# VH-VL binders against A disintegrin and metalloproteinase with thrombospondin motifs 9 (ADAMTS9), part 4

Target 1, 201 residues: A disintegrin and metalloproteinase with thrombospondin motifs 9 (ADAMTS9), of Homo sapiens (Human) (q9p2n4r1735to1935)
Amino acid sequence: LPQNCKEVKRLKGASEDGEYFLMIRGKLLKIFCAGMHSDHPKEYVTLVHGDSENFSEVYGHRLHNPTECPYNGSRRDDCQCRKDYTAAGFSSFQKIRIDLTSMQIITTDLQFARTSEGHPVPFATAGDCYSAAKCPQGRFSINLYGTGLSLTESARWISQGNYAVSDIKKSPDGTRVVGKCGGYCGKCTPSSGTGLEVRVL

## First folded at step 5 (VH-VL)

Design v38 (from b02 with light chain D92W; framework fv_amivantamab_arm2)
Fold by ESMFold2-Fast, scan of step 5:
Structure v38 (fold): chain C 201 residues (1-201), chain A 120 residues (1-120), chain B 107 residues (1-107)
Amino acid sequence: as target 1 above (201 residues)
Amino acid sequence: QVQLVQSGAEVKKPGASVKVSCETSGYTFTDYGISWVRQAPGHGLEWMGWISAYNGDTNYAQKLQGRVTMTTDTSTSTAYMELRSLRSDDTAVYYCARSGYEWLPYFDYWGQGTLVTVSS
Amino acid sequence: DIQMTQSPSSVSASVGDRVTITCRASQDISSWLAWFQHKPGKAPKLLIYAASSLQSGVPSRFSGSGSGTDFTLTISSLQPEDFATYYCQQYWSYPYTFGQGTRLEIK
């Protein structure tokens, strides 16, 4: 049985982009093969819970004159806010790129991402410029349930920026991660930079 | 202000289906999801599932998988919950509640509840 | 599934009393816990989210504390309108689960 999209082409004679069953680390997983008309097809994982639970956001609302974290860290539609942060954006993900050799999600591959607001934001990344110290408002959501994959115990994030903090929650089985990132003006990204290690469930 | 208004009480026979509506106002419908929670007489609260108003993605409680369907209509800012193959132990008050995506998942506003009675 | 257990099942108290209700999760849920007030014939009302954050419009006599597996709801000076059933709820992972409820009744 094929172990990657190149082998799907070689062993099955397939030339169309689509879902194929691959043997990965001893288990059959459904992998989307893209670029099957080329010599360099790419592997993607289709997200069962779709882009409503797989998204990355750099929050663009900035408070006028905060002296503390407003509303105990919650967002509100009635805030005294400006929508003027130039790096703001919202990207949602139907499929994410996987490197089957390293078993890492390539967070910067946005081929199957939809950016509905502002600038593209990589998978597993969030930030803000909220103008309130240590009050993270950017968010990301990861839901790998139903894909046959989960994040490893070693998955970590780093915070960068002015008075930046992160509040990141990972489910015990590693299939769900949600993050609140930012603060005064900052972000969080995977500690490895662009890669996020997964394992087969 | 935020409001969730549910359809009226229903009386059904075992084996029938019921569809409860939840009309929302006072916020951008597609920025939040809707959870459904029920309470049988004399029992506690039970979560049934969640739907995204953004793209229609759902997550249902395992015990109801195959019997429940949740949908939304963005043109009317309305969420629906349909429960099929009704049993007597489905008699409950059914609530819709506004919930965010993963990082805002708490239920901050609730509908008034819809009593569904299943009897012969 | 994460099991939520409340203690006590009922509390008898007088107006002006300090009331404490506890909630225990069967596994670590960090701070992803909400508290609700529920009165017969009405919808549940959110009081506290993220274990300790007071919902807008909720009186300051309500407070929440705790993290991990052990959580507490406190009413510092009980008022007549506070007699109700109180529920904790985890939103750490699906399925979301509620405690069995604590009934707060007149002494």
Scores: ipSAE 0.006, ipTM 0.442, lowest interface PAE 12.3, mean pLDDT 85

Design v39 (from b02 with light chain Y91W; framework fv_amivantamab_arm2)
Fold by ESMFold2-Fast, scan of step 5:
Structure v39 (fold): chain C 201 residues (1-201), chain A 120 residues (1-120), chain B 107 residues (1-107)
Amino acid sequence: as target 1 above (201 residues)
Amino acid sequence: QVQLVQSGAEVKKPGASVKVSCETSGYTFTDYGISWVRQAPGHGLEWMGWISAYNGDTNYAQKLQGRVTMTTDTSTSTAYMELRSLRSDDTAVYYCARSGYEWLPYFDYWGQGTLVTVSS
Amino acid sequence: DIQMTQSPSSVSASVGDRVTITCRASQDISSWLAWFQHKPGKAPKLLIYAASSLQSGVPSRFSGSGSGTDFTLTISSLQPEDFATYYCQQWDSYPYTFGQGTRLEIK
């Protein structure tokens, strides 16, 4: 069984982008091979729950008056908020890049991301310019269920920015993670940088 | 295989105390918390509180604050819930459930339930 | 406390039917919602967590959707073993609260 997309090309004579079964760390996983006409094909994991449960957001509504916009985490269209944060954006993910050597998701590979609002936001990243202190509004959602992969127990996030906070929740099996991030135009990103370590279930 | 096994049914008089046990197996006890949930006859589910098996931190429903105490014994992988000053409206089936971390209460495995009847 | 309201309170259905149960939170809970199946004389069973994630071992005919305040549990093709009471539960904030339950009964 091939262990990467280059081996798919070599061993099976395949030259078309598509889903292939690869033997990864002793398990059979379905991997999307992209760039199969080149010498450097890339591995992607197709997300079974798709873009509705795999997204990253930098929320750009800034408070004019915190007393008029509640601090309860709810988004309200009646608040006096500015929509002027240039880094705001919303990206949803159909497939995510995996580095099979390091077993990391490459969060900045947006080849199969759709940015429906503003600027592209990397996988597993969120932020805002909504808040006042301690009121994060940015959200990210990760759902790896059905991919054969989960995040390792060592997966962590760091908050970046003055007064930035993060509220990250992971399922016990590591297949589901959601985060609320932000606070005074802050953000959260994986502590590992642009790579997010996964394991085979 | 993960299992949570609770102590047997109890009949108590008003004003008494009851202590229900939840013995766990099949996983590392200190990696998870235990939540307690009860259901009175003809009513829905009611969350009572949560305890960390890692550090013993607790969070109790305000309605029960002062009457409930949750503890763990890591040497036996057992959680306990003690409810004091029992009233007739405490008659319920009491469940323990494995929860994730405090901020992610993933109630994936439950005990079989313990019926506590409070009658005079 | 966050109030969880389920609709309908009861529903009668036949094997093979598509069944939809809804749950509404009194405030935004993001995706912090679980669905449980509860049968008489047994403990509740987790079906869906984080609004849409299927618990391991649960049949794929069960699915969840929604975010914010409005959530839905769908059973695409009802089986005899699916007759039970279903509960939604929020874990956005303490105290964790359950809906009143939806009883799914044989038509």
Scores: ipSAE 0.000, ipTM 0.432, lowest interface PAE 16.2, mean pLDDT 83

Design v43 (from b02 with light chain S31N S53Y; framework fv_amivantamab_arm2)
Fold by ESMFold2-Fast, scan of step 5:
Structure v43 (fold): chain C 201 residues (1-201), chain A 120 residues (1-120), chain B 107 residues (1-107)
Amino acid sequence: as target 1 above (201 residues)
Amino acid sequence: QVQLVQSGAEVKKPGASVKVSCETSGYTFTDYGISWVRQAPGHGLEWMGWISAYNGDTNYAQKLQGRVTMTTDTSTSTAYMELRSLRSDDTAVYYCARSGYEWLPYFDYWGQGTLVTVSS
Amino acid sequence: DIQMTQSPSSVSASVGDRVTITCRASQDISNWLAWFQHKPGKAPKLLIYAASYLQSGVPSRFSGSGSGTDFTLTISSLQPEDFATYYCQQYDSYPYTFGQGTRLEIK
């Protein structure tokens, strides 16, 4: 069985982009091979729960009085808010890039991402400028269920920004992660040195 | 009324360390950050870094990374800046300044300044 | 790092004059620029933030304008207490950087 998309071309004679079964770390996984007409095809994981549960957001609404936490901390797009934060954006993901050698998700590969608002936001990233530290509003959602992969215990995030607040919840099996990040325009991103490491379930 | 009061002047030998304090009053300490800015004689203002009084997060100017440490003590509403391995060109007036939110991080209130003289 | 360049480096003026000081950023900083007044023996004083907003308590003869890379501080009808060094400062991104300063001197 092929171990990567280049071997799919060589061993199976395949030349079209699509889903192929690869033997990865001794287990059979379904991997999307892109760029199969070229010499350098790329591996992507199709997200079974799609872009409704795999998204990244930098929330673009700023309160006029940022020391408050109105609406009992609930998010309201109809707030009395500014919408002038240039880094704001919303990206949703149907497939994510995987490096099969390092077993890391390449969070900045947005080839199968849709940016519906503002600027593209990398996978597993969130931030905001909504209010002071008490009301972070940026969100990210990861759902790897059904892909045969999960995040390892070493998967971690860093917060950046003055008074940045992050609240990141990971399921025990590592297939589901939700993050809430922000505070004084703070944000959270995967650790800069390692990205998001995955393991085969 | 918002006030930032710094510790007194220091005279240090090259290679020594100095720790300057900035005691704040008149506002909720944890709602703001503290930036440190210095001015050497005959030179302009130089930003050194900031610290969040909320969670202790810091961001230091790269040229000072490894020599500077900023800390806070929430129980006394005090910020500290320690500069190590002092050189003659670290002779300067050191200021603490209140920085607002990230989208309003301008320095609205300043301490009176602390003269640090590094001489042999 | 974003480089901030002020012009002129010094200016001589008389009480009652209109004085203009400019500041140029090496890259787009939108309107994330502050102006400070600095007098010998005193801490810097915030005059203008977000390029054009006057800080509370600052006389209305001070005004700021500009966006992107080019900014201006104007003092209409200069007063004796206005002789000082003026600094612009960007707060668009870390590290925060100041201009080299403009010395406003008696003519």
Scores: ipSAE 0.000, ipTM 0.438, lowest interface PAE 12.9, mean pLDDT 84

Design v53 (from b04 with light chain S31R A50Y; framework fv_amivantamab_arm2)
Fold by ESMFold2-Fast, scan of step 5:
Structure v53 (fold): chain C 201 residues (1-201), chain A 122 residues (1-122), chain B 107 residues (1-107)
Amino acid sequence: as target 1 above (201 residues)
Amino acid sequence: QVQLVQSGAEVKKPGASVKVSCETSGYTFTDYGISWVRQAPGHGLEWMGWISAYNGDTNYAQKLQGRVTMTTDTSTSTAYMELRSLRSDDTAVYYCARGTYSEYWSGYFDYWGQGTLVTVSS
Amino acid sequence: DIQMTQSPSSVSASVGDRVTITCRASQDISRWLAWFQHKPGKAPKLLIYYASSLQSGVPSRFSGSGSGTDFTLTISSLQPEDFATYYCQQYDSYPYTFGQGTRLEIK
């Protein structure tokens, strides 16, 4: 039974991109193999809950007065805001890249991401330039339910920026994570650089 | 598996204080926060505040600030909510609910206690 | 404070019916919305969180949708145990606020 997409090519003679069943860490997992006409195919996990529950956002509104947190931290289109933050963006994900050797999601691989607003944003990251008060507006959402994978108990995020704040909630089984991040051009990213460690359920 | 069990019904006079307990089991107490929500007869649900079971940090609804105190006892995996200077309009069923741990909000409430009826009457 | 308004206030339905309940927020709450089922004498029960995520152990006939200000809870094939009051709740900002409730009654 193949253990990666390169073995799918070698053992099954497959040459078309598509879903294949691989033996990963002793369990059968459904993996999307991309680039199967090349010598270096790549492994991706198809997200059952798709774009609506797998996204990353850098919030584009910047307060004229960054020392306040209006509306008790909620979003409103009528804020006293500048809309000049060039790194603002929204990316949603149908598939995410997995490194089967390290068992990490490669968050910067945007091959199957759709950027519907502004600048592309990596998986599991969020940020904003909204306020220097503790009211982050950037969001990310992860839903691995139905993929056979979950985040490990060690999955962590770091806040980056002088006024950066993050509020990250992870389900007990590790299949669901939501984050609210930002703070005067602050952001949150996975603590292991660009990777999120996963395990097979 | 996860259970939140609250103390029994209370009858109080206006001006008194009430302290409701919420004993938890089936999970690691310090990994989650506890929110308190009440419902007056014939009215909707009202959020009162939350407490972190890890460090005791609290956030209270502004209208209750100065009258409510939330505490935890990690040794018994129990959360407490004390409401003082009771008024007749504090008559309600009081619920504790488990929320996701967070500095800014308790998140969604996945498990609830059975509720404690507090009646305030003269 | 963010106001949550549900419609309808009451709906009568039969077992097997598809039931839709709507919730509107007075301002953008993204997807920070949960749906609860509440029966008299019982604690509220979480059904949906983050607008569309089904809570573990909740039957798949329950589904949620929406973002921003408009949200919907759908029960695809009503069962006898589903007759209850349903509440939406925003958890985007303090204070957390609930809708007034939608009472689902036997037709």
Scores: ipSAE 0.000, ipTM 0.441, lowest interface PAE 15.4, mean pLDDT 86

Design w04 (from w03 with heavy chain E50W; framework fv_ficlatuzumab)
Fold by ESMFold2-Fast, scan of step 5:
Structure w04 (fold): chain C 201 residues (1-201), chain A 120 residues (1-120), chain B 107 residues (1-107)
Amino acid sequence: as target 1 above (201 residues)
Amino acid sequence: QVQLVQPGAEVKKPGTSVKLSCKASGYTFTDYGMHWVRQAPGQGLEWIGWINPYSGDTNYAQKFQGRATLTVDKSTSTAYMELSSLRSEDTAVYYCARSGYEWLPYFDYWGQGTLLTVSS
Amino acid sequence: DIVMTQSPDSLAMSLGERVTLNCKASQDISSWVSWYQQKPGQSPKLLIYAASSLQSGVPDRFSGSGSATDFTLTISSVQAEDVADYHCQQYDSYPYTFGQGTKLEIK
């Protein structure tokens, strides 16, 4: 069995982009191979729950009168906010890039991402500029259920920015993560930079 | 070897539009983002926007939203930037530049630039 | 927007001297800084990315360091061909912004 998309091309004579079964760390996984007409095909994981449960956001609302965290920390559609934060964005993901050698999701690969508002936001990243200290409003959502992969126990996020905080909830099996990130003007990203560690279930 | 080839110069009248080209070679065109950056004479670099050559998805700096339009032609591995409602302040060298490793928005290869002069 | 401030605006050095160029971000940008060299009439060329990673093909006399808000580009032994403008760029947050540039000249 092939172990990567280059071997799919070599061993099976395949030249079409599509889903292929690869033997990864002793387990059979379904991997999307892109760029199969080239010498450098790339591996992607198709997200079974799609873009409704795999998204990243930099929250676009900024309080008119910065105070302590309003609305008991809850997001409100009718907040007293400007919607003018230039770094705001919302990206959703159908497929995410995987490095099979390091077993990391490459969070910055946007090939199968859609940015529906503002600017692209990498996978597993969220932020805001709500202008209320310790009051995170940006969201990210990860759902790896059905992919054969989960986040490792060592997967961590770092917070950065003024009065930044993160509230990250991870399922016991590592397949589901929801994050709230931000603060005054803050964000959270995976601690390994552009990589997010995964393991085969 | 990676190359991004741009025309040397364009001269336009105020109020008109210009469409600048950037022909890529030496790599798989759809595997990297394409960014546009300008530099007015004697000034610093200013990011305009980028396009995902695979999907056609675009994003722009707010200053250029509504005036710049980025497109690609996959069959010729060519990226285009159209800038409308030209003013004398748009006189600058316009660069196309390829995204860095894993689509990170630093720029590992640059075109040689097109000098756009907007004058009456 | 994140403002990138470079210092000094210009610098004149003797051949073989160690040169240090500074770049300060208006907020914490972790290590998401790149440095470019631009000679008159030419396009910028990438020297350093991720604050300290040397781009392939760039002479090893160039190095980068720093984190959070303070970054430096160092040329360990300046050569005549190093006469150029040097630009830092942050790619932590949209919109991606550049410093105003530092002009390096040889005495």
Scores: ipSAE 0.022, ipTM 0.681, lowest interface PAE 7.7, mean pLDDT 89

